# Miniprotein binders against a7ua95r516to809: the designs that were tried, part 97

Target 1, 294 residues: a7ua95r516to809
Amino acid sequence: ASLSLLSISDLVPDLQFIFFWMSNAIEILYFIQQKSPAYMQTIELMDDKAGSKESLLSATISANEEAMTILEEVIMYTFQQCVYYITKTLYVVLPGLLDCNPFGTEPSSEQCRRAAGVCVCAVCVMPEAVRRVVSVFQTTSDLLQQYQVHSEIQSQMFAYLFFFTNVSLFNQLIDKGPARGWFQRSRVLQIQASVKILLDWAKGAGHNHLAQKFFAKFCSTVTILASPPQQLSQMSWKALCAEHPSLKPVQLHRILTQYQLMAELGPLPIWQPSSEDEAYIYRTVDLLESFENH
Below, E stands for the ipSAE of ESMFold2; O stands for the ipSAE of OpenDDE; V2 stands for 0.75 times the mean of E and O plus 0.25 times the DockQ between their complexes.

## First folded at step 7 (miniprotein)

Design de11 (at its last look DockQ between E and O 0.92; V2 from the best seeds 0.00; counts 0 for: SAP 71.102 > 70)
Fold by OpenDDE base, look of step 7:
Structure de11 (fold): chain B 294 residues (1-294), chain A 95 residues (1-95)
Amino acid sequence: as target 1 above (294 residues)
Amino acid sequence: SLRKRAEELERKAQELKEKVEELRREAEEKGAPEEVEELLKYAEELAQAAKFLARLAEIALERGDPRLARLLLRAAKILLDLAELLIKEAERLLE
């Protein structure tokens, strides 16, 4: 199937098996971790008949360590497979979020329409582009819960997915935003509203802290761009740096420069970077976020 | 083949579970110390885990992931080997 036609629903059958392997590997790993100390203690307290105690203990330790190592590899492998498939789907649907007009009339989800006709649930009232993104996260959440995946792994999964989403949206906005008109005030307000719907979903799903943390850069960028010229022109470089600490100097400088062009503002001395930041605003290598080193 | 290996491990796991049940009865009849029962219980749990890993490996093979299957089978083998060692120790303690 063409990448453009790939939906999360198409991947569910494969993802189910991956989550099944992952959850069971975690359970067995946990079993070994919890039980091994008690059994080792039992062996240690046994009478050393015929000198077999030390050899048995050594063999037990070695076997447990090796088994746990392999199980950790299974967990990591399956985790990476999940992330790979889910991020492929996100890659397809995320660009639609930037072009979304959430203030228009949008149809309800097909699933709810088929079941109940007109549904007014939180997902059905979402714009289609937002709903597609939320559907990826919701499906992931549902699968994690269905297979009772350990809470720590669930948190790591959403942390990475939010990270990936933020990097993708931020980089697209910075790189393509000016050319696509996403820096225009009306378009920015649409993007802001769309992101708010996504964040509200994350809050309702119990991932508020992770969402706030990992979407900080994109949210800061949208907040600056959504600010009225009268308000933003009164804020100094230092004040903006302080209010948006998630943005690097080069990123803030690029945002302000593009804002100035879009708003047809003359030179604004108040936005001039400090002497301390002057060297950093030219570090173009730091402009876009990296998907690496998460 | 990986499939044959999985089937062999499942069979071995079942054999070990049956051996544990046999030894548990013997231990009860002889009034063996609690340590014997603990060893047998651990061996049984390991054998059960190994059997399940082997089943997971079969599913991985059916889904076209021999790499995952090999990892799961390797883990299953390690757990079964440990179970065998524990069973042997239990047998020794019952002599």
Scores: ipSAE 0.777, ipTM 0.929, lowest interface PAE 0.5, mean pLDDT 91
Fold by ESMFold2, look of step 7:
Structure de11 (fold): chain B 294 residues (1-294), chain A 95 residues (1-95)
Amino acid sequence: as target 1 above (294 residues)
Amino acid sequence: SLRKRAEELERKAQELKEKVEELRREAEEKGAPEEVEELLKYAEELAQAAKFLARLAEIALERGDPRLARLLLRAAKILLDLAELLIKEAERLLE
């Protein structure tokens, strides 16, 4: 079957088992961590003139430490499996965000308007490309809740998913943007609107702080590209670096170069890197982000 | 095989749980110290956790993940061995 048909729904049966193992391993780990001290105190209070108490204490400590280590490995292994399956799906659906027109006329927009005979745009379904990405995040959230996975693990998973999303979108924009026309202002505004829908989902799901942290590079890129020319051309390189600390010098330089080209602001560079940064603006090895940094 | 090992560990865990129930009745009849009941309660909880880990490993084998199954069975074995040790100490104290 078609790669465009790979949805999170196709992976739910596998994900259900992995979350099942993960959540149960977490519960057993917490049982060991929470119960061991009480039982150890009981053993310490036993009458033991023969000395067998100390060997029992030693065996109990050793067994608990070894079991906890193994259960931590189980949790890490199952976490990595979940992330692997989920990011496979994200990789397929994320490019659509860059081609999406959230302002355009779609059958859902016409259907919503006609169904009520009044303005019902508030009831309209989100654009299909955005819906596909949100579906992955929402399905993940639903599974985590269904299996009662600890909130810290849920946060760690979404931190990685947002990191992956940021890297994927940023790399595609930088790499394919010129050929796809993604640096044109009208296109950037569409991308910005699509990302805002995704950020609104993250806020409503209780992950706003994670989204703000891990989308920072892509959001900074889109913010710069969406800026009116008269506003952006008034900002110095130093000011832009300060406002957008998530961007490396080579990345900021590339973004500004593409911006100047698309805004037709002439051939001479407007933004002059500081002497500190000048050595770094041509480091092409630092241009694209690595999926392995987080 | 891993499947046979998982079945063996689950059976052993159930056996130890039943032994704990027997020893609790004996402890009540003999008026044993409260420490005996605490050891038996801990052993029961460990045996139950090990039984559950063995069942999780069986499911992992059915789903084709022997690496996960091996990890789960290693943890189950450790918890069962500790449960056995606690039961033996409880038996010693009831004599």
Scores: ipSAE 0.777, ipTM 0.941, lowest interface PAE 0.5, mean pLDDT 85
ESMFold2 (binder alone), look of step 7: mean pLDDT 90; pTM 0.900

Design de12 (at its last look DockQ between E and O 0.82; V2 from the best seeds 0.00; counts 0 for: SAP 74.428 > 70)
Fold by ESMFold2, look of step 7:
Structure de12 (fold): chain B 294 residues (1-294), chain A 95 residues (1-95)
Amino acid sequence: as target 1 above (294 residues)
Amino acid sequence: SLRKRAEELERKAQELKEKVEELRREAEEKGAPEEVEELLKYAEELAQAAKFLARLAEIMLERGDPELARLLLRAAKILLDLAELLIKEAERLLE
């Protein structure tokens, strides 16, 4: 029951308030950064008959720098709190992506049930687990736009949300995948389809570059696992590393090991790690990703 | 208290905005240089920003975030002190 308290809908009133005042605080910061210099130029060009120009200019520079520093701190703190709370709702809904079946045409809402007899649309065929994740992203996007938050801040918000999503899905897959049967080929294909729906949302929302960048590790994992055995068994370790640079050696090794088990392949010499990588494939401390980005 | 400080800064911000309006009328009547109008316009924008920050600090106190309120009031005071300095310079130039 406590997990239901983490839905994005529960956060909307607080997010509306926070985005409203954060947008206004950003506009004040913009004024200080971009428009105050014109006023300082006016001060510099003033006739300094009274001899007060240097004192006024010095005070103006000092005040602007200190105010900018404070406002940046306020905005950053608030931004981080928003990301923290939004990602808590993502944490609750993301595991469902790994279990859902996007290939079933099952209406997931009353609106889709009512309309199912007339046509099938992408929204109506979207699995409920995928819909819950998209709802977090879409609600966030709608609120940021509604309150006119600066586009650079909106991009940073989605960079963090996509980063979190990637780490959460990757860690869940690697850590729990064997016990949950997620490495079975049919399940991998279902996961691949669900991720494609997320990527399509990101493209339609104008965040395609961010999604491509920040989903790279999870997408590489699923791409490898979804590959037919006849094709993957012809790719060397070196070729796989080059094609999937987002994967650490220990991660690629683990993925290939799970692939071998599910495809019933024996050891493949072509997947022998390079001598450079051999020491790293046993570094289990590097297997899972950190949610902290540095 | 922080709430009292927020109310004081908001009141002062409004006071400075009214002073700017008064000085703009005086500057127009005296045919003052364009530089006086620019200083007064800058002061007005700073006072308006400070007023918003002080109002926001009151709201943050109501929502239980006194640390954020302290930061907002510090920024508001900095902008108001600058606005007051600009107003004093404008008054000096009008004389």
Scores: ipSAE 0.669, ipTM 0.909, lowest interface PAE 0.8, mean pLDDT 84
Fold by OpenDDE base, look of step 7:
Structure de12 (fold): chain B 294 residues (1-294), chain A 95 residues (1-95)
Amino acid sequence: as target 1 above (294 residues)
Amino acid sequence: SLRKRAEELERKAQELKEKVEELRREAEEKGAPEEVEELLKYAEELAQAAKFLARLAEIMLERGDPELARLLLRAAKILLDLAELLIKEAERLLE
C-alpha cells in the first residue's frame, strides 16, 4: 500500500544529497589518483638528507592507497544507495508499462502543464504509464548532470537501471503474461509501442547503445510475440535462435509454446528444438532472469 | 562521539592550512626550492579534502547513517595524517 504512493519526486531530496557526496568523493579520489604520481616523483627527486626520503615515500604510498580504498568504498556505498532508491520506484511503475495502451488519449504531464499550459514535448505526449517510467530515468539523468557525476559512473548507473528494467519486464511477461492476456496480439502490440517510446527516449538521452544491449531479451520476446502467425510459423527453431541470440533455448521454447496456445495453432514441427538444444529446453531454472551478479 | 570527531578533524584541517600558509611565507623569505612549495600545495589540498569529508560525515550523522560517517571520518583522518607528514618534511627542508 505505502509503496504504491512512492514517486521519484519524493526521493529527490535524498537522492540529491547522495549524488552530491558521491560526486565529491569521486573528485577527491580522482585528485589523489592524478596527483599522487607527481608528488611521489617530487619526493624521489629530493636530496636524501638523514634517510627521511624512503620513509616519507613509503608513508605517502601507504596513505594514498588506504585513502583511495576507503573512497572507493564510499563511492560504491553511495552508488548502491542510489540504485536502491531508484529501483524501488521502478518496481512500482514498471508493471503499469505492460498494461499501458499507448494508442489512447492521455493528458500531458503535470509538470509541463504548470509551466506552459499545453506542452507538446516528447514526454508530455507519452502515455501516463510510459511517462512515469521515463520520469524515473529522466530525473536520474538530471541529477547526475546537475552534480556533474563522472561519466563512467553515469554509464554504470544507467546500465544497471536498464538491466533491472529488462529483468523485471521480461520476468513479469513470461511468468504472468499468459494469465493477464499480455500474449494476446493486440496487447503485445501495445507493449511493443510502449517499449519503443522508452527506447526512443533512451536514444534521445544518449543511451542508445546501453538500451539496445540491456533490453535485448525483452525486445526479442516482444518481437516474437508481435509477429503474425503466418510469418512466425515459417521460421524454424534454428532461424529463431539465430535471430534472437539473447534468448536461452528454454526461454524461446516457452515463448513459442505460449504463442502456439494463444494463436490456437496446431503442433508445428518446424519449431521443434534441435537435438542439441533439446536438453536445454527443460532447464526451467534458466527460464527467468536473475537480478543477481550484476 | 562521531560528531565530536568530525569537529576535531575540521579544526585540525584548518590548523594545517594555516600552518601551510605560515611555511609558505617562510619559504618565500628564505628562497626555498620549488619542492617545498609543491609539498605545501599538496598538504593544503589534502587538508581541504579532509575538511570536506568531515563535513560530509556530519551531514551523514544528521541523516542517520553513522556507518558512512565513520568511513568518511577515517578517510579524512588518513588525508590529514599525510598532510602532516608533508608539512613536517617541508619544515625540515626549510631548516
Scores: ipSAE 0.410, ipTM 0.769, lowest interface PAE 1.1, mean pLDDT 89
ESMFold2 (binder alone), look of step 7: mean pLDDT 90; pTM 0.900

Design de13 (at its last look DockQ between E and O 0.86; V2 from the best seeds 0.62)
Fold by OpenDDE base, look of step 7:
Structure de13 (fold): chain B 294 residues (1-294), chain A 95 residues (1-95)
Amino acid sequence: as target 1 above (294 residues)
Amino acid sequence: SLRKRAEELERKAQELKEKVEELRREAEEKGAPEEVEELLKYAEELAQAAKFMARLAEIALERGDPELARLLLRAAKILLDLAELLIKEAERLLE
């Protein structure tokens, strides 16, 4: 099937098995971690008849360590598989978020058609492009809960997915934004509204802190671009750096340069980088975010 | 084959569970110390975990993931080996 036709719903059957393996491996690992110390102590307290105690203890320790190592590998493997499938679906739907007009009238989603009437749930009132993104995260959340995956692994999963989403959206906006008109004020306001809906969902799902942390760079970029020229032109380079610490100097410089071009502003001395940042604004290698730095 | 290995591990796990039950009865008859029962209980739980992992490996094979199946089978084997060690110690303590 072409990547363009791949939905999260199509992957649910495969994901269910992966989550099943992961959840069970975690449970077995936890069992060994909790029980092993008590049994080692039991062995240590046994009478050393025929000198076998030390050998048994050593063998038990070695076996437990090896078993735990392999179980961790299973957990890591299944985690990576989940991320691989879920990020593929995100890759397909995320570009639609940048082109989305959340202020338009879009029909309600097919999923809430269960009720004879128009569903007014938060998901059904979302624009289609936003709903598609939220559906990926919601499906992931539902599967994690269904299989009772350990809370730490759930947090790591969402941390990575939010990270991936932020990197993808940020890089697309910086790289393609000028050519696609995403830096135009009207388009920026649409993007800002769309990301707010996503953040509101994350808050409602209990992932507010993770969302705030991992979407900081994209949100900062959108906030700057959404600012009226009268307001932004009064902010110095230092003030902008302080207000948006998630942005590297090269990133902030690029955003301001593109903003200036879009708004047809003349040179603004107040946006001139400090002498300390002057060397960093030309580090183009740091302009786009890397997917490998997580 | 990986499937044959999975089936063998399931069988072995069941054999160890049966051995634990036998030794538990003997321990009760002899009035063995509580340490023996603890060893046997852990061995039984390990054998059960291993059996379940072997089943998970079979599912992985059916889904076309032999790499995952291999990992699960390796873990199951290690757990069974540990269970056997504990059972042997329990037997020694019952002599």
Scores: ipSAE 0.392, ipTM 0.768, lowest interface PAE 1.2, mean pLDDT 89
Fold by ESMFold2, look of step 7:
Structure de13 (fold): chain B 294 residues (1-294), chain A 95 residues (1-95)
Amino acid sequence: as target 1 above (294 residues)
Amino acid sequence: SLRKRAEELERKAQELKEKVEELRREAEEKGAPEEVEELLKYAEELAQAAKFMARLAEIALERGDPELARLLLRAAKILLDLAELLIKEAERLLE
């Protein structure tokens, strides 16, 4: 309910400096790792008439190791600063995905008429709530590419951002869903459609594998909730666990409890946890995910 | 202050680069072995990296991050000290 004072566009100038330091520290680290071995080999092959060769090799190894350690600290420090700023922005915009109605836009023919003269990204404009989240990811991607950040660091950044997104959406759905009506079937279908748009962006941006890996818990939750009652009632607990390995027993149990309430299938539990899982379905400490798991 | 240290390291890095250029001309005139040129190339690249780190540290100070600047200047000093050792060895080999 609080008004947001933070947007990604307001943070771009600060992020630009942080990415500038990060990318340049990476380049210097890369120089030391990739180029220095050849120079050290030259030193190693030199004539050792004055006995200076071993001292010079030792000094070279020590200096390179110390410099690389310091540069790794710089890279980690700047990476953590970027993550801090970006996730604070992301945290503000993510709840909108759960309230979004992607089907509530103008009719398709009217959307086509309105959009025809401006931008040819045609037919379905991205809903505003999804667009706000994508804007954070796209701005991050643009900055990483602008500063030519090493591809492994780019992947690590998006791995963390998708992890953060998954935890935030899952926790809010589980925690606030009953009060906000998010477990109603029409709402679940709207949430599913909004997430599909986000996943399509991730695929088009080259992050499909990371999105599939790190959104699995939230996507599994929505998939279960969107299932027709006749289909879901026929699936055993064991089958559901096998199809949705990302969900802990307490999480799956909570999701199925909400599903049964919304489908008005009576008070008796339909899904019987396995003997192994019965010890865990009431572990409320394991219900919500930690933002520190990575 | 850190700003003064950053300026000193950047100046020293430039001085070492200029000395490398002088020694490369001397090595060319004397027909020195390739090992001398390789040591001088290494020293030049180390001095350039250190100069760049000192510049990054100055920017960090302008943006109010003295801890980042301290890290960068420590790395710059380490690389400059190594560049000096390489230059001294190259000088020895030229004599």
Scores: ipSAE 0.696, ipTM 0.918, lowest interface PAE 0.8, mean pLDDT 85
ESMFold2 (binder alone), look of step 7: mean pLDDT 90; pTM 0.896

Design de14 (at its last look DockQ between E and O 0.87; V2 from the best seeds 0.00; counts 0 for: SAP 71.976 > 70)
Fold by ESMFold2, look of step 7:
Structure de14 (fold): chain B 294 residues (1-294), chain A 95 residues (1-95)
Amino acid sequence: as target 1 above (294 residues)
Amino acid sequence: SLRKRAEELERKAQELKEKVEELRREAEEKGAPEEVEELLKYAEELAQAAKFLARLAEWALERGDPELARLLLRAAKILLDLAELLIKEAERLLE
């Protein structure tokens, strides 16, 4: 298996061919969509002595529509191939975000102290686990730009990659978190810092809107878990639902149950679901998210 | 078989581009209407796109992806058939 050794750099040669085909299919589709109407206008204005103008227009429209449909299939085919390869590497590297310590070694801080006397650099270094995830996103971005893939397709690619990242991180946290100790206060703060570094990369890369949209569920989860007990215990169930609409009742209930356990706030439930939500907090089929496209 | 089809479509696309060049010379000598030039320009662009799609299909076959190659050849044939119709109309208008 050795999936922990899989890197995006090993897949670049295959991705280059796929992006090449995708980019060229997009260019031809663009030609049909954007330039062919002018030619059809010329046909419409022709002096039609033989009465063949309507037949030619009909054939032109039909051919353009059929060709566009097939080229869209090529673009989708190549898009799905790219997603397959890229998400295979993401699946391997994403769990490390939940285990890493972004507050660990500070080599630049130590070197700043030596070079500048007692200079303290309290800047978090990018942990190796975060760097591996960023490397996948950055390599993808570089390839999309290298092959001049249409900006709408680039946005759809990152929308899916962020969606995949959110689902993977959320599911692992919910499913494995109790056994792995990820709900402990110190770990939650480390996870929050790692997510902040990833979100900062997304903002700097021009994907802030997409990251805000597609990380909402995982970010809400971490925000709740990172909240001080005094602050969180004062919030009602209804207030938490309103503040975190991305979380389903069963998900919120599970998060609060784990929070109460780890914060040692006693066995009596603090957050009482509304009568409206009571029917939904035990729907375990809704606990984990699906990787299905929307 | 798919490789033979790709080679045939690429060859046909080149033949149509040469036909367009011939007809553009004839249109210039006869002082043909501007719409004949526009039809021939459209046919040339379609034939060039079809030629490129056929070459992409050949490369997809070399990488062992016949599904992608079939899609590319279907698109190439459609564009080439349209180019032929436009050339035929241009020929009629030059009569």
Scores: ipSAE 0.728, ipTM 0.934, lowest interface PAE 0.6, mean pLDDT 85
Fold by OpenDDE base, look of step 7:
Structure de14 (fold): chain B 294 residues (1-294), chain A 95 residues (1-95)
Amino acid sequence: as target 1 above (294 residues)
Amino acid sequence: SLRKRAEELERKAQELKEKVEELRREAEEKGAPEEVEELLKYAEELAQAAKFLARLAEWALERGDPELARLLLRAAKILLDLAELLIKEAERLLE
């Protein structure tokens, strides 16, 4: 199937197996970690009738460590596989979020509780583009819960997915936004509303802290672009840096420059970078976010 | 083959579980110390975990992931080897 037709539903059968392997590996790892100290203590307290106590203890320690190491590898492997499939689906649906008009009337998706007619649940009332993104996250959440994956792994999964989403949306907005008209105030307001729906979902799903943390850069960008010219033109470079600490100087400078062009504003001395930041605004290599090292 | 290896590990795990049950009965008959029962219990749990890992490996093979299967089988083997060591120690303590 072409990447364009790939849905999260198509991946569910494969993901189920991966989550199953991951969950069971975690359970066995936990079992070894919890029981190993007690058994080692038992061995240590045994009478050394044949001088085998030390060798048995050493062998037990070594075997437990090796087994735990391999199980950790299984967990990491399965985690990476999950992330790969899920992010592949996100890659397909995320661009639609930037083009979405959440103020329009769109038909509800069959993916929601529509078995018996018109559903008015939070997901069914979402714009289709937003619903597609939420569906990826919801499916992930449902699978994690279904297989009772450890809470720490769940948190790590959503942290990465939110990170990926933020980087993807931010980079697309910065790189393609001017050409696609996404910097126009009306379009920005649509994007802002769409993101708010996503954040509200994350809050309802219990991931508010992670969402606020990992979407900070994209949200800051949208907030600046959504600001009325009368308001934003009164804010100094220093004030904007302080209010939006998630943005690098080069990123803020690019956003303001594009805003100025879009709003047909003349040169604004108040937006001039400080002498301290002047060297940093030319670091174009830092303009786009990296998917690496997460 | 990886499949044959998985089947062998499952068989071995079952054999070890049966051995544990045998030794547990002997331990009860002899009035063995509680440490013997603890060793046997751990060995049984390890054997059960290993058996399950081997089954997971078979499913990985069926899904076309031999790399995952290899990891699972390695873990299963280590757990079974440890179970055998614990069983041997239990046997020694029962002599």
Scores: ipSAE 0.642, ipTM 0.884, lowest interface PAE 0.7, mean pLDDT 90
ESMFold2 (binder alone), look of step 7: mean pLDDT 90; pTM 0.898

